# Ledger of designs, part 15: VH-VL binders against Protein DJ-1 homolog C (DJ1C)

Target 1, 167 residues: Protein DJ-1 homolog C (DJ1C), of Arabidopsis thaliana (Mouse-ear cress) (q8vy09r84to250)
Amino acid sequence: KKVLVPIGYGTEEIEAVVLVDVLRRAGADVTVASVEQKLEVEGSSGTRLLADVLISKCADQVYDLVALPGGMPGAVRLRDCEILEKIMKRQAEDKRLYGAISMAPAITLLPWGLLTRKRTTGHPAFFGKLPTFWAVKTNIQISGELTTSRGPGTSFQFALSLAEQLF
Short names: E, the ipSAE of ESMFold2; O, the ipSAE of OpenDDE; V2, 0.75 times the mean of E and O plus 0.25 times the DockQ between their complexes.

## First folded at step 4 (VH-VL)

Design J62 (from R01, 20 letters changed; framework fv_refanezumab)
Fold by ESMFold2-Fast, scan of step 4:
Structure J62 (fold): chain C 167 residues (1-167), chain A 120 residues (1-120), chain B 112 residues (1-112)
Amino acid sequence: as target 1 above (167 residues)
Amino acid sequence: QVQLVQSGSELKKPGASVKVSCKASGYTFTDYYMHWVRQAPGQGLEWMGGINTDTGYPTYADDFTGRFVFSLDTSVSTAYLQISSLKAEDTAVYYCARDFEGYSSSWDYWGQGTLVTVSS
Amino acid sequence: DIVMTQSPDSLAVSLGERATINCKSSQSVLYSENNKNYLAWYQQKPGQPPKLLIYWASTRESGVPDRFSGSGSGTDFTLTISSLQAEDVAVYYCQQSTYFYTFGQGTKLEIK
């Protein structure tokens, strides 16, 4: 199973590392891709994160799962990546799994139109910006192909849920 | 240049309704969340809520449910605040302010304010 | 709800002197995912809308003079005006945006 975890400047370290570690332990082939111009990015807490490839190498790849970590400005960096936006829209169109945690649902997925009629959770600071009739205050929310979660404190549960759905 | 221009002052009787407009120009209207803020005479700023200009979904602060409605007309880049069943306590200046999707907590442009006076 | 409390309610400072305004939140406004304090400072002059001065606790908005600076983290924040000018007479508000939005009650700054 092929999984994409994109990272950028200001990505939340716990969310990204937990996603990669849990999914690799479950047997997935995880690619960490930088949306920046270099493989090394500084996370939201100043930690250096090293990607496997630049996102440009992923443009034509098909993934069984794409999982977005949050963090700020990481979620904004992911949102502004045209290549990633096209990959995510393709995931949704093809009914393939995708996930987003913390700031990513409201900041990254919502502007791309990927939350319409999806029950969604996210970080409390941005909860009011989610579609109100579809927003839920759960630690994990599965809505068809989309799984969302709240933040670093729920990152293990988020990654585990994705692994269970993938296998 | 970025501008938020609000409608003119209103004098209303208790029980009436009022609709305040906030017209945006100089930027892509749907790239920024729009907030509403109330300031009663001699008092501080109160966040009333906001509306996602891309989705049209409003969020109301707890004290501003029921009588208050946020809406949009994206074709003219305008946000609206409607207050029904006006009370004397609603007398205040109402401001709109833009916010980059909550990202930076920077409400960098504000309307000039609309004074709503409710008196019998 | 996060309650924002400013101190003092008012202060008078001589021209050219340092003005300090404090803001305390009832719970942390540090957003752990990006290590940013979602705290902003606004200046409001009579008859005018508020003007953004500082966001992310210490980042100065474009066009704001460098005599204005913000500091602090978590629950305790300070706005400093290093050398007060006549045009700085205003009410100053802090605002949190970590969990929805709340403003402090305001601090009125006057010239001695």
Scores: ipSAE 0.006, ipTM 0.490, lowest interface PAE 11.1, mean pLDDT 87

Design J64 (from A01, 14 letters changed; framework fv_acasunlimab_arm2)
Fold by ESMFold2-Fast, scan of step 4:
Structure J64 (fold): chain C 167 residues (1-167), chain A 117 residues (1-117), chain B 110 residues (1-110)
Amino acid sequence: as target 1 above (167 residues)
Amino acid sequence: EVQLVESGGGLVQPGRSLRLSCTASGFTFSDYYMHWVRQAPGKGLEWVGGINSGGYTYYAASVKGRFTISRDDSKSIAYLQMNSLKTEDTAVYYCARSDYYEGMDVWGQGTLVTVSS
Amino acid sequence: DIVMTQSPSSLSASVGDRVTITCQASQDISNYLAWYQQKPGKAPKRLIYDASNLETGVPSRFSASGSGTDYTFTISSLQPEDIATYYCQQYDNLPPEGYTFGGGTKVEIK
C-alpha cells in the first residue's frame, strides 16, 4: 500500500510525524514529499523535518492514500502547490482514499473543491470556512473516501483510522 | 420506529413570537442534521433552516434574523423560535432529518402556524 | 440561489399510464437531487435521492434519471395510491444559500 504525506514550511510536526509513524508501523510504504525547493523544511514550531523526495518526483505516481497534515503556514504551502493539487484531484476522481487534519480541510481542501458534499471536521477556529452545515465536532469524520480530523490532539486517532481503512 | 412529532403551532398575531418543537424517537438524534421546511396553504415546499449534529445553524434569507433553530440532544428535541412573525409566515411547518445531505428521509406530520389578526 | 423549474404543474392520467415529470435547475447541480411524494394532508416522503437512487421500500414503478441541469421522474404504471403532488429538491447549494424545491406537479387520476 502506497501513501503520500506532503510537507512544507510551517507544517504541524505532531500531525506529520504521527501520520508517518503510525502508517509505517501498519505496513504502508510511506513517501514524505516536500512541496518546497528543498528536502528540509522547518515546521510550525521550528522543528526541522527532512522529506524523502521533492513533490515533483510524485507527480506521476498513484497512491492508495494521500494524507495532509495541517499547521500554518504549512496548510497554505500545500494549498499553493499545483502538483499536489493535481494529485489530490486525481485521487478524488479515482475514488482513492485521502485525508486531512486540523487546518488542512478548510485551508487546503476547501479551495480545491474537494469538500463538496463531504461531512467534515477540522480545527474549531476554521469551522466558519468549512461548509459549516456539514461540519461536525467529532474527533474523526469519515465521508466516503475522505477522512478528516481536528488537530494535533487527535493525530493518533486520525492515523489509526486511515490505517484501518487502508488495510 | 423512527418518528418525528412537531408541536407548538397555532394562531398568533403579527409581530409576536411562537416556538415550535420537534420531538424525535427511534434513532440516535445527535447523529442527524435537523431541518425545518414550511408550506403555505396551497403552495409548495420552502426550506426554512437547519441545524447540524454539531449545533451550527443556517437559515433561508426570508427568515434570517427573525427565526432561531436550536436542539437539545439530551431530550431529542429540535426547536424553531419564530420572532417578529409576518402574515406571510403562515404555513404548515415540518421537521425533517437528514444524514450526509442525501435529502430528507424522515418527516414529521407538520404543525399549522397561522399569523393573522 | 438555484432555481428549480418543474413541469408540468399538474397532469391527469389513467391507471396503468406512464407518467413523466421533469425538473430543470438554473445551474449544474451534479446529481444532488431528490424527489418527494406528498399525498393530500400528509407530510412529504422521499422516493429518490442522488438523482436516480430509489429509497428502500419504494415500489420499482418509480424511477428517475438525469444529469447536469435536466432531471426526469417517471411512474411506469400509475396506481390509484400514486395520487399526490411530486417535488424535486436540489442540495448542491450548501446553507446559507439553501436548498430549493421545484414548484411541484399535481398528479391526478382521470
Scores: ipSAE 0.012, ipTM 0.542, lowest interface PAE 8.1, mean pLDDT 87

## First folded at step 5 (VH-VL; from J07 with heavy chain T59V; framework fv_inotuzumab)

Design K1 (at its last look DockQ between E and O 0.69; V2 from the best seeds 0.00; counts 0 for: pae E 6.3 > 2)
Fold by ESMFold2, look of step 5:
Parts: sequence; C-alpha cells; structure tokens
Structure K1 (fold): chain C 167 residues (1-167), chain A 118 residues (1-118), chain B 112 residues (1-112)
Amino acid sequence: as target 1 above (167 residues)
Amino acid sequence: EVQLVQSGAEVKKPGASVKVSCKASGYTFTDYYIHWVRQAPGQGLEWIGGINPDSGYTVYRRKFQGRVTMTADTSTSTVYMELSSLRSEDTAVYYCARSDYYDAFDIWGQGTLVTVSS
Amino acid sequence: DVQVTQSPSSLSASVGDRVTITCRSSQSLVYSEGNTYLSWYLHKPGKAPQLLIYEVSNRFSGVPDRFSGSGSGTDFTLTISSLQPEDFATYYCMQSTYFPYTFGQGTKVEIK
C-alpha cells in the first residue's frame, strides 16, 4: 500500500513521526515528501526531519493514502504547495483515502474545497474555522474517503484508523 | 427506544411568534443533526432548516432566514425552533427529524400543529 | 436551489398492483465521494412521515421488501411490487445533497 506524508517548515513533529512510524509498522510503503526546496525540514518545535524526496518527485505518483500532519506554520506550507494541492484534489476525485490532523483540516484542506459536506474534526484552537454545520468534536472522524483528527494527543488513534482503512 | 417528542399544538395571531420543542431520547443527542420540516394544509413537505446539536450551528432555507431561530440544549437533549412574524401561510404541522451520515430523516417527531388565525 | 419533481401527482390503484413513482432532480445529486443523497418517505394524514429508502436504493430498517428504489444522477424511481392496504398514502422523495434540502411535491396513492 503506498502512502504519502508531506512535511514542511513548521510541521508538527509528533503528528508526522507517529503517522509515519505506525503506517510503516503496519506494512505500508510510506514516502515522506518535503514541500520545501530541500529535504531537511525544521518542525514546529525545532526538530530537524529529513524527507525521502521533494514533493516534485511525487506529482505523477498514485497513492493509496495521502495523510497530512498539522503544525504552524507547517499546515500553511502544505496549503501553499501547488503540487500537493493537485495531488490531494486528484486523491479526492478518485475516491482514494486522504487524511488530515490538527490544524491541517482548517488551514490546509478547507481552502482547497475538500471539506464541503464532510463531517470533520480538527484542532480545538481552529474549530471555529471549520465548516460550521458539519464540524464535530470527535477525536477521529471518518467521512467517506476523508479521515480527520484533533491533534498530537490523538496522533496514534489517527494513524491506527488510517492503517485499518488501508488494510 | 429512539424518540423525538414535540410540544403541543399552538394557536397564534399574525405577527406573533411560536417556539416548538423537540426532545430526543434513546440515542447520543450530539451524534445526529436535527431538521425541521413543515406541511401546510393541502401542501407537501417543506424543509425549514437544521441544527448541529454538537456545535450549535444552523442552516436555514432562505425564505425563513431572519424569521427562524433553532437552538439546542444538550443538558436536556432538546432542540427548539422559533418562528417569528407569523402569517396565515405559516399555519402548518411542524415536524422535527433526525439525520446522520446519509442525511435521510430516519426518526421523526409526532408533529406540532401551529395555527395562525386573525 | 435544486428542484425535485415527482410524477404522477396522484394515482389510483388496487391492492396487489405494482406501483411506480418517479422523482426528477434539476441537477445531479451525486456528491463528491460518490454518494447520492436521495430518500423516499411515506406519509399518512395525522401521522409522522416514515423513511422508506435512503441513498437511492437502501431500505430502511423494518421496511418491507416490496419497497425498492432505483435510479441515478437526476432520475429516480420508487417501486411497490404488490400494493398492500397499509400502503395507501402520500409518497415523497427528498434530495439532501445540497442545501436547501428539497422534497418532491408528493404522490398520493389512492384506492381505486
């Protein structure tokens, strides 16, 4: 099963690393892609992360899952990546799995139009930015092909839910 | 048993307001949306709007925007629909209904007749 | 707003008859994840509406197998394979793909 986990400057380290580690232990082929100009990325708490590839190498690949960590400004860096936006829109159009945790639902997915009519959760500090009627306070929320979660404290549950859906 | 129980019939004069309650039981109140639907005499069913009891956010059909207010009280598992500036055309049976992921109305209240008469 | 039109507006039938009711939407009801939020309800005077079919073709719990739904995109059908005495009622389709949610105008099924 092929998985893409994009990261950028200010990505939340717990969310990213737990996601990658759990999915790899479940047997997924996880690609960590930098949306920056280099493979080394500093996370939101100062941890240096080394991606496998730059996002440009992922543009024409097909993934069984694309999962977005949060973090500030990490979620903004992901939002502003045109290549990643194309990948995610294609993922959604083709009914393939995608996920977003913490700040990524409100900051990254919402501007891309990927939350319309989807029952969605996210980071408590950004709850008011989610689509009002559909927003919920669950720790893990599945809505069709989209899975969302709230933050670092739910990272393991998020990753395990995605692993279950993949396998 | 999953139920929605509504408040009793009301008679109002034009220009007044009415507040209808819808009490939920037998399920987790905040897991489902609540919608209001009415039927005027000799007419079909008309959706008025809905509320997410978890967040308190609402959506209203445009013709009711400005006259309708829906609220939820999680402590009593009750949704309220208030319709103001009543007109004779608002005479109808008002239903609350529950929906989930498939947004079909699987459980309905018994209905509340609101009569607006001069 | 999405307009939903039922036909016929009324019909007369006998117990045992096969009945079909159609529902046409002014635009496709398919949502981005492929779900089509089209449902059917039975409504008798003095009683609450009852859900029969959700997402085009799925029978709600406890609904007899004589009720079936079909269709796609903009055109949908409710079929009652063998009409029973308790089936004389008004039937509504509803789309809930887009706000505002809209009902068809209803189809009254009467005793011939």
Scores: ipSAE 0.049, ipTM 0.646, lowest interface PAE 6.3, mean pLDDT 91
Fold by OpenDDE, look of step 5:
Structure K1 (fold): chain C 167 residues (1-167), chain A 118 residues (1-118), chain B 112 residues (1-112)
Amino acid sequence: as target 1 above (167 residues)
Amino acid sequence: EVQLVQSGAEVKKPGASVKVSCKASGYTFTDYYIHWVRQAPGQGLEWIGGINPDSGYTVYRRKFQGRVTMTADTSTSTVYMELSSLRSEDTAVYYCARSDYYDAFDIWGQGTLVTVSS
Amino acid sequence: DVQVTQSPSSLSASVGDRVTITCRSSQSLVYSEGNTYLSWYLHKPGKAPQLLIYEVSNRFSGVPDRFSGSGSGTDFTLTISSLQPEDFATYYCMQSTYFPYTFGQGTKVEIK
């Protein structure tokens, strides 16, 4: 199973690393891709993360799962990446699994129209930024091919849920 | 027992406001959405709007926007619908209804008659 | 808004009769994930409406087997295989795939 975890400046490090680690332990082929000009990016708490590839190398790849970490300005950097937007829209269109945690649902997926009529959770501080009728305050929420979660504290549950769905 | 219990009948004059309550019991209040539907005399059912009690987010039918306000009180498991600038054509039985996982209205209140007359 | 047209507006039937009510939407009610949010309700005067069918063909809990729903896309049908005395009422279809939710105009089933 092929998984994409995109990262950018200000990506939440715990969310990203837990996703990658848990999914790899589950047997997935996980690609960490940078939406920036460099492979190395500084996370939201100052920890540097090293991506496997630039996101441009992922443009034509097909993934069984794409999981978006949160963090600021990481979620915004992901949102503003046109290549990633296209990947995610195709992912949803083809009904392949995708996930977002923390502020990623509100900041990244919502502008792309990928939360429409989907039960969605997210970071408590950003819950009000989920202007959808379908927002819920669960730690893990599955809605079709979309899985969302709340933050660093729920990262393991999030990753495990995705692994369970993937295999 | 899962049920929705609404407030009693109201008689209002044109231009006034009415606030109808819908108290939920027998289930987790924040797990379901609450909608309001009305039926005017001799007419069919009309959806007014809905509220997510967990978030407070509301969706209103366009024709009611600006006049309708839906609120939820989690401490009392009660949803309210307030309709302002009442008109004679607002005379109807108003129902609250629970929207389930399948977005169907599986539980209904008993209805509240609102009469608008000069 | 999605328009929902119900037919007939009224019908007369006897106990034991097979009754069919149709509902047509102005656009497909199939959502992107494949679900179709079309439900049917029974409404008697002075009582609250009751859910009969959800997602086109699923009977709600406690609903008798004589009620069944079918259809796809834009065309849907409620069938009562053998009408019972308690079934004389007005029936409504509702789409909840899109906001605003919209009802059919209703079908009154009367005693012949």
Scores: ipSAE 0.380, ipTM 0.792, lowest interface PAE 1.1, mean pLDDT 94
ESMFold2 (binder alone), look of step 5: mean pLDDT 93; pTM 0.950

## First folded at step 6 (VH-VL; framework fv_inotuzumab)

Design M1 (from J44 with light chain S96H; at its last look DockQ between E and O 0.40; V2 from the best seeds 0.00; counts 0 for: pae E 9.9 > 2)
Fold by ESMFold2, look of step 6:
Structure M1 (fold): chain C 167 residues (1-167), chain A 118 residues (1-118), chain B 112 residues (1-112)
Amino acid sequence: as target 1 above (167 residues)
Amino acid sequence: EVQLVQSGAEVKKPGASVKVSCKASGYTFTDYYIHWVRQAPGQGLEWIGGINPDSGYTVYRRKFQGRVTMTADTSTSTVYMELSSLRSEDTAVYYCARSDYYEGMDVWGQGTLVTVSS
Amino acid sequence: DVQVTQSPSSLSASVGDRVTITCRSSQSLVYSEGNTYLSWYLHKPGKAPQLLIYEVSNRFSGVPDRFSGSGSGTDFTLTISSLQPEDFATYYCMQHTYFPYTFGQGTKVEIK
């Protein structure tokens, strides 16, 4: 099972690391990709994260799951990455699994149009950013191929849910 | 069969309040939003507001803000709309309608006539 | 608030006619290059409204294929390719891209 976890400047460290660690322990082939120009990025709380590859190496790969951590400005850096946008739109079009936690549903997925007919949850501070009645109050929300979750405190639940869906 | 069943017609005096119920059946109540739409005699359709039954989040059209309250009771699969400080121009048929997050309103209640007269 | 204006306000037609109703919004209904939340409803006196078309062009379950929707941005069209006796009603478009949700003023389709 192949998984992509993109990271960028200001990515939320707990969400990213828990996601990667849980999925790798479950047996997934997880690629951590930087959307920046270098492999080392500083997370939202100052932690240095080292990606496996740059996102450019992932452009033509097919993943069983693409999972987005949140963080500010991390979710914005992901939103603004054209390569990642193409990967995610292809993921959704092919009905393959994708996920987003915390700020990523509202900041990253919504502008890409990837919440269509999907019940979503996300970071409580960003519920008011969702444009209509899209937000629901669950720790984990599965809606077809999309899984969303609320923040660092639900990172384990999020990752375990994705692992269960993959296997 | 998916249904929304509303409470019966009401006659009220100006200044009173009315509370209309909308009982849902045949689907998972918390998976869909409930909206309220009214039609006054000789007029078109007017959206009043809506509620997410799962979270209790509400949004109201500005002209009703402060006079309308929408609530949901998940144990009975029922939403309520209460409109206070009634005026004669509030005379209308009031509909509840469900929608998922992205669709328009696919299932409607039968309508409740509210008449405000002195 | 987003204004939604229908044209015509009323029309007179015969069974078998092709009918076109337009809906124009005061601003684009496309949210951030995402979905366009415009729907069409049929409303007969004494009945609840009925959903015909959602997201511009998708026919709701059970709606005959003589009904079609099209358009983008600010300009939208409902077409009835061959009017039937049961189609004489008032038609509304509604935008729900932005709060508050707003309906067009209605288009009454009457038998000639």
Scores: ipSAE 0.006, ipTM 0.557, lowest interface PAE 9.9, mean pLDDT 89
Fold by OpenDDE, look of step 6:
Structure M1 (fold): chain C 167 residues (1-167), chain A 118 residues (1-118), chain B 112 residues (1-112)
Amino acid sequence: as target 1 above (167 residues)
Amino acid sequence: EVQLVQSGAEVKKPGASVKVSCKASGYTFTDYYIHWVRQAPGQGLEWIGGINPDSGYTVYRRKFQGRVTMTADTSTSTVYMELSSLRSEDTAVYYCARSDYYEGMDVWGQGTLVTVSS
Amino acid sequence: DVQVTQSPSSLSASVGDRVTITCRSSQSLVYSEGNTYLSWYLHKPGKAPQLLIYEVSNRFSGVPDRFSGSGSGTDFTLTISSLQPEDFATYYCMQHTYFPYTFGQGTKVEIK
């Protein structure tokens, strides 16, 4: 199973690393891709993360799962990546799994129109930015191909849920 | 068993308010949305509005905005619909109904007759 | 608001008859992800409405095979392949792709 975890400047390090590590342990082929011009990016708490590839190398790849970590300005950097947007829209269109944690649902997926009617959770501080009628306060929320979660503290549960769905 | 149980029939004067309750049981209250639908005598079904019991967020049909208030009490798994400034045309059987994001309204309350007469 | 026009308003039929009810929406009910949120309900006097079909063609749990739904975009159909005595009721379609949710005006299926 092929998984994409995109990262950028300000990506929440715990969310990103837990996603990558848990999914790899589950047997997934996880690609960490930088939406920046360099492979190395500084996370939201100052920890440097090293991507496997630039996101441009992922443009034509097909993934079984794309999981978006949160963090600021990481979530914004992901949102502003056109290549990633296209990847995600194709992901959703093809009914393949995708997930977002923390502020990524509100900041990244929402502008792309990829939360659409689905029960969606996210970081408490950004809950008000989610589609209000469909927003829920669960730690893990599965809605079809979309899985969302709340933050660093729920990262393991999030990653495990994705792994369970993937395999 | 999943069920919605509504409060009893109401008789009100024009201009008054009515508050109907809908108690949910048999499922996780906050996992589903609750909608209110009414049927006036000789008329069809009419959607009034819906509430997310988890967040409390409501969506009302424009026709009822300003007169309808939906609330949810998670501690009692109960949703309320209050309709104010009642008119004779508000006479109807009011239903609460459960829905998820895709299957429609799969569980309904038994209905509450609200009669508005002078 | 999205208008839903149901046809016919009423019909008379006998047990065993094939019954077809149609709903037409004022705009496409296909949502961005391709799902179409159109459901059908059965309503008998003094009883709560019952869900029959959701997302155009999916039978709700416990719904007999004689009920089927079809359609796309703006045109939808509920079919009862062989009308049974318990099927005499009023049927409603409802779009819930857009707020406000809107029902068709109903189709009363009466005994001929």
Scores: ipSAE 0.598, ipTM 0.873, lowest interface PAE 1.0, mean pLDDT 95
ESMFold2 (binder alone), look of step 6: mean pLDDT 92; pTM 0.945

Design M2 (from J44 with heavy chain Y102S; at its last look DockQ between E and O 0.45; V2 from the best seeds 0.00; counts 0 for: pae E 6.1 > 2)
Fold by OpenDDE, look of step 6:
Structure M2 (fold): chain C 167 residues (1-167), chain A 118 residues (1-118), chain B 112 residues (1-112)
Amino acid sequence: as target 1 above (167 residues)
Amino acid sequence: EVQLVQSGAEVKKPGASVKVSCKASGYTFTDYYIHWVRQAPGQGLEWIGGINPDSGYTVYRRKFQGRVTMTADTSTSTVYMELSSLRSEDTAVYYCARSDYSEGMDVWGQGTLVTVSS
Amino acid sequence: DVQVTQSPSSLSASVGDRVTITCRSSQSLVYSEGNTYLSWYLHKPGKAPQLLIYEVSNRFSGVPDRFSGSGSGTDFTLTISSLQPEDFATYYCMQSTYFPYTFGQGTKVEIK
């Protein structure tokens, strides 16, 4: 199973690393891709993360799962990446799994129209800013191919849920 | 027992506002959405809007936007619908009803008659 | 807005009759996830509406099996296999795939 975890400046490090680690432990082929011009990116808390590839190298790849970490401005950086947007739209269109945690649902997926009529959770601080009728306050929320979660504290549960769905 | 209990009948003059309450019981309040539907005399059912009690997010039918306000009080498991600038054509029985993500409106309030007359 | 048109507006029937009510939407009610949010309601004067069918063909709990829903895309049907005395009422379809939710005009089932 192929998994994409995109990262950018300000990506929440715990969320990203937990996703990558848990999914790899589960047996997935996880690709960490930078939406920035460099492979190395500084996370939201100042920890540097090293991506495997630039997102441009992922443009034509097909993934069984794409999981978006949160963090600021990481979620915004992901949102503003056109290549990732196309990947995610194709992902959703093809009914393949995708996930977002923390503010990623509201900041990244929502503008792309990928939360439409989907029960969606996210970071408590951003819950009021999740302008969707279908917002929920669950730690893990599965809605079709979409899985969302709340934040660093729920990262393990999020990753395990995705792994369970993937395999 | 799962039920929605609405406030009593209202008589208002044109231009006034009315606030109807819908108290939920017998289930987890935040697990279901609440919708408001009305029926004017001799007319069919008309969806007014809906609210997510968990988030407070509302969706209103365009014709009511600017005049309708839906709110939810989780502490009392009550949803309110306020309609302002009342007109004679707002005379109707107003229902609250719950729904979930994939199901129809499975539980309804008993209805509240709102009469707007000069 | 998505228009929902019911037919007929009214019908007269006798107990035991097979009754069919049709609902047509102005566009497909199939959502991206594949769900179709079309529900049917029974409404009697002075009473609150009651859910009969949800998602086209799912009978709500407690609803007699004489009620059935079918259809796809834009065309939907409520069928009462054998009309009972308590079934004389007005029936409404409702689409909830798109906001705003919209009801059909209603079908009044009267006693012949």
Scores: ipSAE 0.599, ipTM 0.848, lowest interface PAE 0.7, mean pLDDT 95
Fold by ESMFold2, look of step 6:
Structure M2 (fold): chain C 167 residues (1-167), chain A 118 residues (1-118), chain B 112 residues (1-112)
Amino acid sequence: as target 1 above (167 residues)
Amino acid sequence: EVQLVQSGAEVKKPGASVKVSCKASGYTFTDYYIHWVRQAPGQGLEWIGGINPDSGYTVYRRKFQGRVTMTADTSTSTVYMELSSLRSEDTAVYYCARSDYSEGMDVWGQGTLVTVSS
Amino acid sequence: DVQVTQSPSSLSASVGDRVTITCRSSQSLVYSEGNTYLSWYLHKPGKAPQLLIYEVSNRFSGVPDRFSGSGSGTDFTLTISSLQPEDFATYYCMQSTYFPYTFGQGTKVEIK
């Protein structure tokens, strides 16, 4: 099973690392991709993260899952990456799994139009930016091919849910 | 058994308000949206609006904006629709119906006749 | 608002007939993620409406296979392959791609 976890400057470290660790322990082939110009990025709390590749290497790949960590400005960096946007839109069009935690649902997925008619949860501070009618307050929400979650405190549940859906 | 049970028929004068209840049972109340749909005599179905019971957020059809209020009470699994400033053209059968996120309105209440007359 | 128009407004048919009802939307109901939110309902006097078809062509649980839906974009069809006595009713299409949700004006099917 192939998984993409993109990261950028200001990515939430707990959310990113828990995703990668849990999915690799479950047996997934996880690629950590930087959306920046270099492999090393500083997370939202100052932790340095080293990606496997730059996102440009992922443009033509097909993933069984693409999972987005949150963080500020991390979620904005992901939102502004055109290559990642194309990967995610293709993921959704093909009804393949995608996920976003914390700030990524509201900051990253919503502008891409990927939350339409999906029951969606996200970071409490950004809840008001989600589609009002479809927003929910669950710790984890599965809505078709989309899985969303609230933040660092729900990172393990989020990752385990994705692993279960993959395997 | 999944069920929506509405309050009984009402007769009102023009200018009054009416509040119709819709009690859900047999499913997790906050997992589904609740919509209100009416049918005036001799007319088709008309969507009034809907509520997400988990969040309390609502969407109303513009012609009802300012006259309709929908609320949800999760402790009793009940949605309410209140329509104010009633007119004779508001005479109709009012239905509540649930929908999942993407699949349409699969369970309907029995309907509540609201009659507005002089 | 998205307008949804049904044709015909009424029809008479015999048991066993093939019946088609069309539904036309004022704009495409295919949202950018590819899903089309068009549903069909059956409504009999004195009873609540019943869901028949969701997302254009998916038959709701317990709905007989003589009911089918088809179409794309702005043009949709409900087909009853062999009309039965219990099928006399008014049929409605509804779009739920965009708020506000809108119903067609209805098609009354009378068995002659």
Scores: ipSAE 0.023, ipTM 0.596, lowest interface PAE 6.1, mean pLDDT 90
ESMFold2 (binder alone), look of step 6: mean pLDDT 93; pTM 0.946

